# Ledger of designs, part 2: VHH binders against Rho GTPase-activating protein gacR (gacR)

Target 1, 191 residues: Rho GTPase-activating protein gacR (gacR), of Dictyostelium discoideum (Social amoeba) (q54xt6r319to509)
Amino acid sequence: MALSTITEREKSDIPMIIDKSIQFLLLEENITQEGIFRVSPNQKQLTDLKNNVNAGYITTLDGIDDAHLISSFVKAFLREMPIPLFTFDLYHSLVDCVINEEKYDCDKIKISNAIVLVLQKLPKPNFLLAKSLISLLWKISTKSSQNKMTTSNLAVTVAPNVLYPKLLDIRSLTNANATIEFIISNFNNIF
Short names: E, the ipSAE of ESMFold2; O, the ipSAE of OpenDDE; V2, 0.75 times the mean of E and O plus 0.25 times the DockQ between their complexes.

## First folded at step 1 (VHH)

Design b8 (framework vhh_brivekimig_d4)
Fold by ESMFold2-Fast, scan of step 1:
Structure b8 (fold): chain B 191 residues (1-191), chain A 121 residues (1-121)
Amino acid sequence: as target 1 above (191 residues)
Amino acid sequence: EVQLVESGGGVVQPGGSLRLSCAASGFTFSSYAMSWVRQAPGKGPEWVSSISESGSYTLYADSVKGRFTISRDNSKNTLYLQMNSLRPEDTALYYCARDEGLDYWGEFDYSSQGTLVTVSS
């Protein structure tokens, strides 16, 4: 189901269950969990959660205390979107801001400004979800001494699910990782 | 050398109108998509509007849809932004930018001074 279809139905800025998941992960006890977004949950629990959410049986996270289950659920939702979060249309523009850094004097503020202009072309639901997601990832990275998840670690696990072209190769993976790592590290300059 | 010179800015009351112009030189204007970008005091840059090489396709930021109209005259190498129903939130320095193409929107090339638009009473 398209992101806009969900948000229009719910009359929300981002899918409600995903918003609740992000808020859950921002809690101090969850954001400091070692390997957050990297550690795999129980596969059966994740499958059951996805199925129950899709069936409408679960609308809240009441009774769920597992940060690894909820972070994996967020990744699965992003991976299963019919069009990646950052879209196919903006893939090359976004990646080129980072890989062609010499065009911007290798200046992080200039590169961030270029990225801002690209991101403003995203559909509103995609922009709002991206902002919430990157905000979460940036906050997680500020606690990397406790959770062991640097901006690089977070980019490796998240980038393949949100930023990819229609035709994939090995270069696409490394470019996506570098781009998302930059966006996480420069969250305050971009969003 | 590539040159983009903006003009048409000024002080206007809320609800007023202004027409911005961008005179381009040093490149084949008709071969590039063009954009307007603005920067409010103390804020980062905000993309406002884009127009394709031929003028057949236009895009607008949600904040300006229905109020602003982008257009171009390839015979005069000039880009325009018609700004209607101006709000205090539209106060910013406005820049025109050359884009590498529709699929490279956001790869802006601008180094001009911009033109200041102030909406106040």
Scores: ipSAE 0.000, ipTM 0.266, lowest interface PAE 16.3, mean pLDDT 84

Design e1 (framework vhh_etentamig_d1)
Fold by ESMFold2-Fast, scan of step 1:
Structure e1 (fold): chain B 191 residues (1-191), chain A 122 residues (1-122)
Amino acid sequence: as target 1 above (191 residues)
Amino acid sequence: EVQLLESGGGLVQPGGSLRLSCAASGFTFSSYAMSWVRQAPGKGPEWVSGISGSGGSTYYADSVKGRFTISRDNSKNTLYLQMNSLRAEDTAVYYCAKDLYYDSSGYEFDYRGQGTLVTVSS
């Protein structure tokens, strides 16, 4: 289902199950898990969780205590969206802010300002979910000494799920990774 | 270090067959989905095929369905692409790609190999 369909049906800013997943991952015992967003969970448990959520049987995370399962569930939700979180329409504009950094004197504040202007063109549900997601990823990166997940590590595992063009571009992986890494690192300047 | 080494490319006539191999090292091979991606001269890259970590699920682009077969041997850390009924349009550099996840469909990868050239002409 489209992101707007879910949020309109639920009368929520972001899908409730994703909001609950982000809140769960922000707990100290979960955010410090080594390899969070990278370590694969039990595949059957992930498939079962996805199916139960899609069927409406699971609306809360009660009884679930597995950061790798929940972070993988968040990635799967993002991956399975019909349109990527940052949209096809904004892919080139976002990537160009980072890849053509000389256009902005390689100044992080100027690049961040350019990104802000692009992100303002996102549909409201996409913007709000992006803000919540990047906030979580930035917070995880501040605990990289414990969880071993730097902004670069998080970008590698998350970027391909949220930022890609309509036709697979071999260079799109590197460009998406660099772009999401910049956005995570500069969360406070962008959101 | 993650390494992917493709082999098996070459020159073949239309209607011919080739089998590509990718030798993987530096990671737990069976824990990740693998894909084949190709790039034809003067064109953008195209995802061709994907296979789950166990080999239990396979996926194909519409352009190759019924002609190509993806498989893997987890005991040998090797990915294969059997290409039958080759056409001039299949001419491309073929890349082996490691997915980020066990259950990925093949559009997500954190590494690819150096590639192997397949040329289909008379």
Scores: ipSAE 0.000, ipTM 0.136, lowest interface PAE 16.7, mean pLDDT 83

Design e3 (framework vhh_etentamig_d1)
Fold by ESMFold2-Fast, scan of step 1:
Structure e3 (fold): chain B 191 residues (1-191), chain A 122 residues (1-122)
Amino acid sequence: as target 1 above (191 residues)
Amino acid sequence: EVQLLESGGGLVQPGGSLRLSCAASGFTFDDYAMSWVRQAPGKGPEWVSGISWNSGSIYYADSVKGRFTISRDNSKNTLYLQMNSLRAEDTAVYYCAKDSEYDILTGYFDYRGQGTLVTVSS
């Protein structure tokens, strides 16, 4: 289902199962796991979890205590959205803030302000989910000495799932990675 | 550009063995989980096996458990799949994939290799 369909049905700001997944990953024992968002879970367990959530059989994470399963579930949920989290309509505007940094004197505050203006055009559910997701990724990166996940490592695993154009070119992945890496690194200036 | 080059496929008899290799370049190999994915003629892709960046976590599809062994050599940027007790149903093009799953729906197909064909004849 579309993101707005889920949030309307649940009367929530973001999908409840995703909110619970993000909160689970923010626990100290989970945020410090080596390779969080990178390490593979059991594929059958991930498929079963996705199917049970889609069927409405699972609404909580009770009985699940695997950071790699839950982080992969979050990544898969984002990947499978009909429209990427940051939308097709805003892809070029968002990427241009980072790739054409010379327009902003390569000043991270000016670039962050330009990104804020673009993100304000997102539908409310997309904005709130993006804020929660980037907050999680920023916090994970602050523990990179323990979990080995830098902002660049997190960007390359997450960006392809949340930021891509309708018509691909050879630089789309590189541009998305750079853009998400900037947003993670500058979370406090953007959200 | 991410480059993944699969090799080691071929024609083998039922019960035979093959070892597949995947040479990776264009990214920091030891920072990513890697997977093997296969696609049989006329069918959709099927995830086969996955291995974490440090080999600490290894997973197999039920269809290959006990017969296939995934491994990696981070010093050589190479992923391996040892396939034993091969069956006709294992006939497919085998692809190595960066990360825990293939990203077919994201539209980033330019980062996948050509695959290697494994044919198990009767």
Scores: ipSAE 0.000, ipTM 0.116, lowest interface PAE 17.7, mean pLDDT 81

Design e5 (framework vhh_etentamig_d1)
Fold by ESMFold2-Fast, scan of step 1:
Structure e5 (fold): chain B 191 residues (1-191), chain A 119 residues (1-119)
Amino acid sequence: as target 1 above (191 residues)
Amino acid sequence: EVQLLESGGGLVQPGGSLRLSCAASGFTFSSYEMSWVRQAPGKGPEWVSGISSSGSTIYYADSVKGRFTISRDNSKNTLYLQMNSLRAEDTAVYYCARDYGDLEWFDYRGQGTLVTVSS
């Protein structure tokens, strides 16, 4: 289902179950879990959670206390969107800001400003979900001494689910990872 | 010169097995976390599995857990992916990657290895 269809139906800025998932992951006991967003959960539990959410049986996370299950659920939701979170239309513009960094004197503020201009072209639901997601990933990275998830580690696991081109590009994986890593590292300059 | 050379892909029927290898050179292999990533036709790239430098910590994508096994041999500078119970949705080009933020891995790799699961 398209993001706009979900948020319009729910009268919300971002899908409610995803907002609740992000808030759950921001709790101190969850954000410090080693390998958060990388460690795989029990596959049956993930499949059951996805099915129950899709059927409308689960609208809250009451009774769930597994950070690896919830982070994997968020990742799966993003991966299964019909159009990636950052969209096909903005892929090349967004990646170019980071890959062609010498155009911006390798200046993180100038690159961040260029990214802001690209992100302003996102549909509102995509922008708001991206802001919430990157905020979470940035906060996780600030706890990397405890959780072992640097901005680079988070980019490797998350980027393939949110930023990819319509046609295969020989550098697409490397470019997406670099771009999302930059956006996480510079969250305060971009959002 | 950093090089990653993938091999072992091919045509296999659903339910079959395949073992992929990645030969690494030009860097201290035993010091880096390694990953397998894939790109299926008409889909974005997908991270498949990761293994720590020592081999003691291993991670799998939800889509392959229980079917794929990642391993490494630091004495041979080689990364492996054992793929069992293959499904049509596993059809993809598989790439070996040096992670921990090494964004240049792709420029030094081989062409990847194609896995086609079809009858």
Scores: ipSAE 0.000, ipTM 0.225, lowest interface PAE 14.0, mean pLDDT 83

Design e6 (framework vhh_etentamig_d1; at its last look DockQ between E and O 0.01; V2 from the best seeds 0.00; counts 0 for: pae E 15.3 > 2, placed apart)
Fold by OpenDDE, look of step 2:
Structure e6 (fold): chain B 191 residues (1-191), chain A 119 residues (1-119)
Amino acid sequence: as target 1 above (191 residues)
Amino acid sequence: EVQLLESGGGLVQPGGSLRLSCAASGFTFSDYYMSWVRQAPGKGPEWVSGISGSGDSTYYADSVKGRFTISRDNSKNTLYLQMNSLRAEDTAVYYCAKGDLYEGSYDYRGQGTLVTVSS
């Protein structure tokens, strides 16, 4: 289901289940979990959670106390959307900001500003969810001494789920990783 | 080349109705969110309404909620804005815009059509 369809039906800024997931992951006991967003949970549990949520049987995360399960659920949700979070249309524009950073004299502020302009083209639900997600990832990165998840590590684990083109190029993954890493690292200048 | 051509503007009395149209070309219309924005004389641009590519999701500024209805016909590459219960403060040039709007930003817009609400 399209992101906008979900938010419209729920009359929410972002999907409620994802919002709850992000809020859960923001808890101190979870944000500090080693390998958060990297470590794979029990696959059966993940499948069951996904199926139950999709079927409408689960609308809350009550009783679930597994950060790896929830983070994987979030990634799965994002990847399974018909359109990536940052959309197909904006993939090249976003990547261009970072990959061709020489255009901006490698100035992080200039690059950030360029990214801001691109992100303004996102549908509102996408933007809000992206902001929420990237905020979470940035906060996670600040705890890298504990959770061992640097901005680079987080980008590698999350970028393929949120930033990809319709036609995958050999450089698509690498470029996406670099782009998301930049966005995470410069969250405060972008959002 | 992206082209957007608005039509349907004109003079209308308060309480009246107008229907704006926007003919789109140069891109896959159904793949993109579309929006209406307006600019009144002496004021900055104001976002009015948005609609998803499929038409499943619609958004409205608080100032027009309950009075305006955005719709689209993807088979005709056309965006619509039904404006009911028009007010003097709705007087503006109305623009069709490619893409959804956030914080007043949009990708492309047309030349606009003037809507004047006056007794």
Scores: ipSAE 0.000, ipTM 0.222, lowest interface PAE 13.7, mean pLDDT 90
Fold by ESMFold2-Fast, scan of step 1:
Structure e6 (fold): chain B 191 residues (1-191), chain A 119 residues (1-119)
Amino acid sequence: as target 1 above (191 residues)
Amino acid sequence: EVQLLESGGGLVQPGGSLRLSCAASGFTFSDYYMSWVRQAPGKGPEWVSGISGSGDSTYYADSVKGRFTISRDNSKNTLYLQMNSLRAEDTAVYYCAKGDLYEGSYDYRGQGTLVTVSS
């Protein structure tokens, strides 16, 4: 289902189940879990959760207390969007900001400003979900001494699900990882 | 520093076969699950196959089961994917990944190798 269809149906800024998932993961007991977003959950539990959410049977996370299940659910939701979170239209513009860093004197503030200009072109639901997601990932990275998830580790697990081109490029995953890693690391300058 | 280098991709006709290789360095290869992940045009990444550190356990996505075989040679720090009965829908960039069995659960991945199935 398209992101705008979900938010219009719910009269929400962000899909409610995803917002609840992000809030759950921000709890101290969950954000410090080693390998958060990397460790695989029980696959039957993940499939059951996805099916129950899609059928409307689950609208809350009551009774669920597994950070690995909820982080994997968030990744699956993002991956299964018909259009990636950062869109096909903006893929090359976003990647160009990071891959051609010399164009910006390798200055993180200048690169961040260029990214902001690209992100302003996102549809409102995509922008708001991206802001919430990157905020979560930045918070997780601040706890990397405990959870072992650096900005690089988070980018590897998340980037392929939110930023990819319409036509295959042999470096597309590498480019997506570098771009999302930059956005996470510079969250305070971008959002 | 973890490094993964894929090779073996190319253009092949439907029904053909290819063997992908991944050379690993910078970690104790035999201690880690290894995976193959692919990204088809206009789609998100798809986990294809995984293998335990010892090689005793192998796992496959339903779309490739019976056609693809994952294997490893721990003495050479190399991961393999034997792809048989290739179909147009197998066209993708294929990545070797260090980490868990499932898509999006890997610590690190390589640069990828392009597989195009077309006549």
Scores: ipSAE 0.006, ipTM 0.386, lowest interface PAE 9.9, mean pLDDT 84
Fold by ESMFold2, look of step 2:
Structure e6 (fold): chain B 191 residues (1-191), chain A 119 residues (1-119)
Amino acid sequence: as target 1 above (191 residues)
Amino acid sequence: EVQLLESGGGLVQPGGSLRLSCAASGFTFSDYYMSWVRQAPGKGPEWVSGISGSGDSTYYADSVKGRFTISRDNSKNTLYLQMNSLRAEDTAVYYCAKGDLYEGSYDYRGQGTLVTVSS
């Protein structure tokens, strides 16, 4: 199901189950959790959660307190969208901002401003979800001494689910990781 | 260093069968979930199937359930995908991956193997 279809049907800015998932993960006990977004949950529990959400049996997270399950559910939701969060159309434009940094004098503010211009082309639901997700990842990274999740660690686990080209190759993983790492690290300049 | 080498792709008619293999090295193969992922032209990566380290638990995308069978031979460090009743929509480059898309940890480094289903 397209992201815009979900948000239009719900009359919401962000899919409600994903917004609730992000708000759950923002709790202090969750952003300090070691390995958040990296540690695998019980696979059956994740599969069951996905199926129950897709079937409409679960519309809230009441009674779920497993941060590894919820963070993996968020990644799975993003990965299963027909069009990636940052879209196919903007993949090369976004990656180019980060990979060709000499074009911007290796200046993080100039690179961030270039990224802002590219992100203005996102559909509104994609932009709002990206802002919410990256805000969460940035906050997690500020606790890396406790949770062991640096911006680099978060990018490796999250980028493959949100930023990829139509024609996949191994080099695209490195480019996507570097791009998402930059966006997380520079959240305050971009959003 | 993790190495994954896919093979067994080719041109096949609708309704045909094909068996993919993935040779793994550089890690303790039996400790890890393994997956098959495919990417058709102009589409994002699609998780196809996954298997637990022991091989006792197998998982399939709805689009392939009943037609594809994942397996592994831990003594040979090899992952397999038996593909039956192939359809045009199965045309893609197939990659093996260390980990599972549902867990959000996803690593593949091979060139993939192309499967083309056409008359």
Scores: ipSAE 0.000, ipTM 0.155, lowest interface PAE 15.3, mean pLDDT 83
ESMFold2 (binder alone), look of step 2: mean pLDDT 83; pTM 0.849

Design e8 (framework vhh_etentamig_d1)
Fold by ESMFold2-Fast, scan of step 1:
Structure e8 (fold): chain B 191 residues (1-191), chain A 119 residues (1-119)
Amino acid sequence: as target 1 above (191 residues)
Amino acid sequence: EVQLLESGGGLVQPGGSLRLSCAASGFTFSSYWMSWVRQAPGKGPEWVSGISDSGGSTYYADSVKGRFTISRDNSKNTLYLQMNSLRAEDTAVYYCAKEDYLYGSYDYRGQGTLVTVSS
């Protein structure tokens, strides 16, 4: 609901400031930063950025050159959504595609096809933001020799912000991490 | 402390015009995006229009685009909605809202003002 309100307001596919943040992070100088999405920024700068964006003061990233600040801003946006990006309704369906991989002969294409079917049920704004986000994470992982962020490292830092159930259990974190890691690694088969 | 007080609603004929006002107090009005949200009888809330803190950017729902104009006067801490070419389907309680811009939620909303479009 929140995403649809923003995208309707802006006449955009995804929130414009988030799209600008993703484009900023895709720049060679930023995508290669060691620990991107893992390293914490200055917390006051992050709080100030979030408050200024919410107040309408910041609609562009002009004058900002800190990849750790912008990646943390993206994570904070995702975490603070009222409903997680992949939704509560689809949590178990998505996770089950990966944790029950034996059902699909542990075949990456069959598992990817099962995930595609689940993702088709996402609201359009959620699907488009998910596609943009996973594309970014996949590209970051291709630079892991420079940035030290593998698909597994990215899943650990991002999954808890986008995929979680209404009631957390002992394996929720591990299952979410495995699911997002699979989706990042198989971006070209899923999106 | 934080208060939003709407006014300007009333009964108007189809094709008529009304201007709504929202007096804001208890916060730095000039630092926040503001919206108008309406709720018709028996329906959920519908976002109508939004305006940036400076007034330099305005946004409208497709249902009101070209008919409504949002504006603000930061020196008066007042938000306005000029409504032209009113239709029966515009009948609703109109609320002034301070926006949580990024998440599409409203940090605070006023008591509302009723607009009835009827012959």
Scores: ipSAE 0.015, ipTM 0.270, lowest interface PAE 7.9, mean pLDDT 86

Design e9 (framework vhh_etentamig_d1)
Fold by ESMFold2-Fast, scan of step 1:
Structure e9 (fold): chain B 191 residues (1-191), chain A 122 residues (1-122)
Amino acid sequence: as target 1 above (191 residues)
Amino acid sequence: EVQLLESGGGLVQPGGSLRLSCAASGFTFSSYAMSWVRQAPGKGPEWVSGISGSGGSTYYADSVKGRFTISRDNSKNTLYLQMNSLRAEDTAVYYCAKSRYTYGSLRAFDIRGQGTLVTVSS
């Protein structure tokens, strides 16, 4: 089911459980957790959470106090979307903005402007979820002295779940990582 | 090997009632929210109703609210849709749908069965 079907049914800008998860992760005690988005949670707890959310048993995060569980849950949601968050159709256009940076004089503002034009082609729900997600990741990176998660570290763990082509090649992972790292680092110029 | 088998469709007059069933196999039925989705001739699919894995929460499209009732029997791995006060616009193939791994709503689903045809005509 497309992301738009979820948001239209819920009358929300982004899926409610994901919005709640992002708000939970933005709390000071959670955003400063060392290895946030990198550290694996207890796998049974993650599987149980995913199954309970899917079954409709969990609609809130009441009683959950584990930032590693919730960040892993967000990654799993993104990974399990039928079409990646940034879509297959925009993969090459988006990656090319960063990988061919010489075309934009290696200027971060010009590259950011090129990315904005590509992102404007996203369906509204994909754009709004991307904005919320990148905002969270940018915020986490500002606390990297405490949480040890730089923009590069966040890109490595998140990019493979949101940006990938239909036909994978040897450069796909590196290109996706570089692209998401740029977008996180330049959040204020892009969104 | 998720299998969903719908049954109970048929021809009924406006104002009539019909009960649809869906026999599920190949997954832990009680762990998944289930939905009914319909597709009228020449139109796209429309989500009709959803029910949580436990059966404790039910949801309905505005077009069927007050007329249709979704229920499930987890001991029999069966989903039901009781349809009352049927209208010509309810004519469609009805599909049983299992929730996907996307977690944002009970309405994220996969249609795996062949469907059952409901025709409301005088």
Scores: ipSAE 0.000, ipTM 0.105, lowest interface PAE 19.1, mean pLDDT 83

Design f1 (framework vhh_8fcz_2)
Fold by ESMFold2-Fast, scan of step 1:
Structure f1 (fold): chain B 191 residues (1-191), chain A 119 residues (1-119)
Amino acid sequence: as target 1 above (191 residues)
Amino acid sequence: QVQLVESGGGLVQPGGSLRLSCAASGFTFSDYAMNWVRQPPGKGLEWVSGISSSGGSTTYADSVEGRFTIIRDNDKKMVYLQMTSLKTEDTAVYYCAKDYLEEGYFDYEGQGTQVTVSS
């Protein structure tokens, strides 16, 4: 189930259950949870939630009050997309903007502008979900004194689920993490 | 269901040694390459070392080659990082990572283990 198929059927910009999950995580009591996006939930509860959402039995988060369960659900949704959120086609272009920063005089605004041009090639559903996700991660990082999740910590846990090449090499993890960390840190210049 | 549990970090003086451990469960450990990656304060992840599924080949980042040794015990489902001649720049949270070639990412679902090198 491609991301565009979901958003077309729902007549939404973002899959509704993911949008609801992001809004839930933005609540003060949830965004300040220590280790948000890092702490693992009860695995049976996560599997049950995923199965019930896929079956159409759950369309709201009513009765769920566990930030670690919902953040892990968001990661699982992203991980299980047939094509990564940032796509295979744009992987090398995005990574090159950050890893070869000397090409842009190590100027964060120039690097951000290069990233913007690459992101404009994303399908609309992918762009809108990426914007919503990075906005959430940036806001979580502003609460790092309470939640202990810096932009780097968030990149470590999220990047492998959204940005990876078709042929993985040993440096793919570090490249993806550096790239997503840059995008989170420079959210206001990119989205 | 994949679980990776890191341990063995701590505070150590420059020139000291530490041995990190990673206990793996939820997958056929002997079928997958394993890696150590680290995140220094205020920086992104840095790949440190890798070991093949059989343990027959190892690779290291230039910054740690000659000082660190990665080993694995397939019977115990453990991977280790023996660190010697530690430097202040080795200060980081260290993560054990499974290589998911088909899924296109490394899995480092553990909390990591903190290594602090200071006087």
Scores: ipSAE 0.000, ipTM 0.109, lowest interface PAE 18.4, mean pLDDT 83

Design f2 (framework vhh_8fcz_2)
Fold by ESMFold2-Fast, scan of step 1:
Structure f2 (fold): chain B 191 residues (1-191), chain A 119 residues (1-119)
Amino acid sequence: as target 1 above (191 residues)
Amino acid sequence: QVQLVESGGGLVQPGGSLRLSCAASGFTFSSYAMNWVRQPPGKGLEWVSGISTGGDSTTYADSVEGRFTIIRDNDKKMVYLQMTSLKTEDTAVYYCARGWDEYSSLDYEGQGTQVTVSS
C-alpha cells in the first residue's frame, strides 16, 4: 500500500511497525551486529513476517530478537512501496546534487544545502520516514569498527530500495548509491 | 555562463512589504522554471517559492503561502518575489535559482539579497 494510505489509516506519522523496527535496531545489542542490513535472514522467516504483518496478525516485535530479520524486513517494506521513498518525481533533482558536485564547488555544505531543498518537497510521510531511516543508518555507520558497515556498505544495501528512477539505465544504481552514501555521511547537515 | 543576479532586499518593519528581483542571463530563460530559496541567519537553506516556465503554475512553502507572490517576465528575463505581511522569521538572504520545475532548484548563483525584518 502507498505510504500515505498506511499513515492515514493508523493516524501515525510513520507506519507503526516500521517505527518499532527502527527503534528495535537502535538498541545497543542490535546496532553493533556484524553485517547489519547486509546479512540475509532465514528466507522463510522473512516471508512469514511480511505475510503476518500484512494480514494484521503482527503489530509488535515481541518475541523477535534477530537484527538481521528486522533490518531485512525494513528493506523489503521500503522496496515493496508502490513509489520509492524518495519518489520518482525527485529522483533526478536529488541525484543531480551529488553527481554534479562541481556546481557546488565540491563543497559538502553547499551540496547538503541543495539536498535539503529537494527533500523539503517530499510528502510529509516520506520526509519523516526518510529522516528516521537515515538517522538509523548514520548511527550504524558510527559503529562500523564493530559492525563492519560503513556509510558506503549501508548505501549499497539500502539505496536500491529507496531511490530509483522509473526507467533504469546502467548508471542508475551507481548514482543512487553515491547519493544515499552522501546523505548518510552528511546526516547532521541535512536533517 | 549562467548568471542570476538578485536585488531588492533591505530593512523593513514587521507587516511591511518588499519586492525582490532576479535578472537572468546565459541561458534560454523561457525554457526553465525559476525558484526562490532563502537562508536565515545560522540556519540551513529553505525553499520558498517556484514558478513554471510559462508562469501559469506557482508553488509556495507553507510558511509564506498567502503572503508572497512569485512572478516572471520572460521578455525581460526577470523573476520577482513580491513579499507582503513580512514577519521577523522572514529575515534571511534570498537567492534566485534556476529549476527543473516549480518545485526544485537546479542551481543558484550570485551574492543573494539580504532581507531584514525588525522593529
Scores: ipSAE 0.000, ipTM 0.094, lowest interface PAE 19.1, mean pLDDT 83

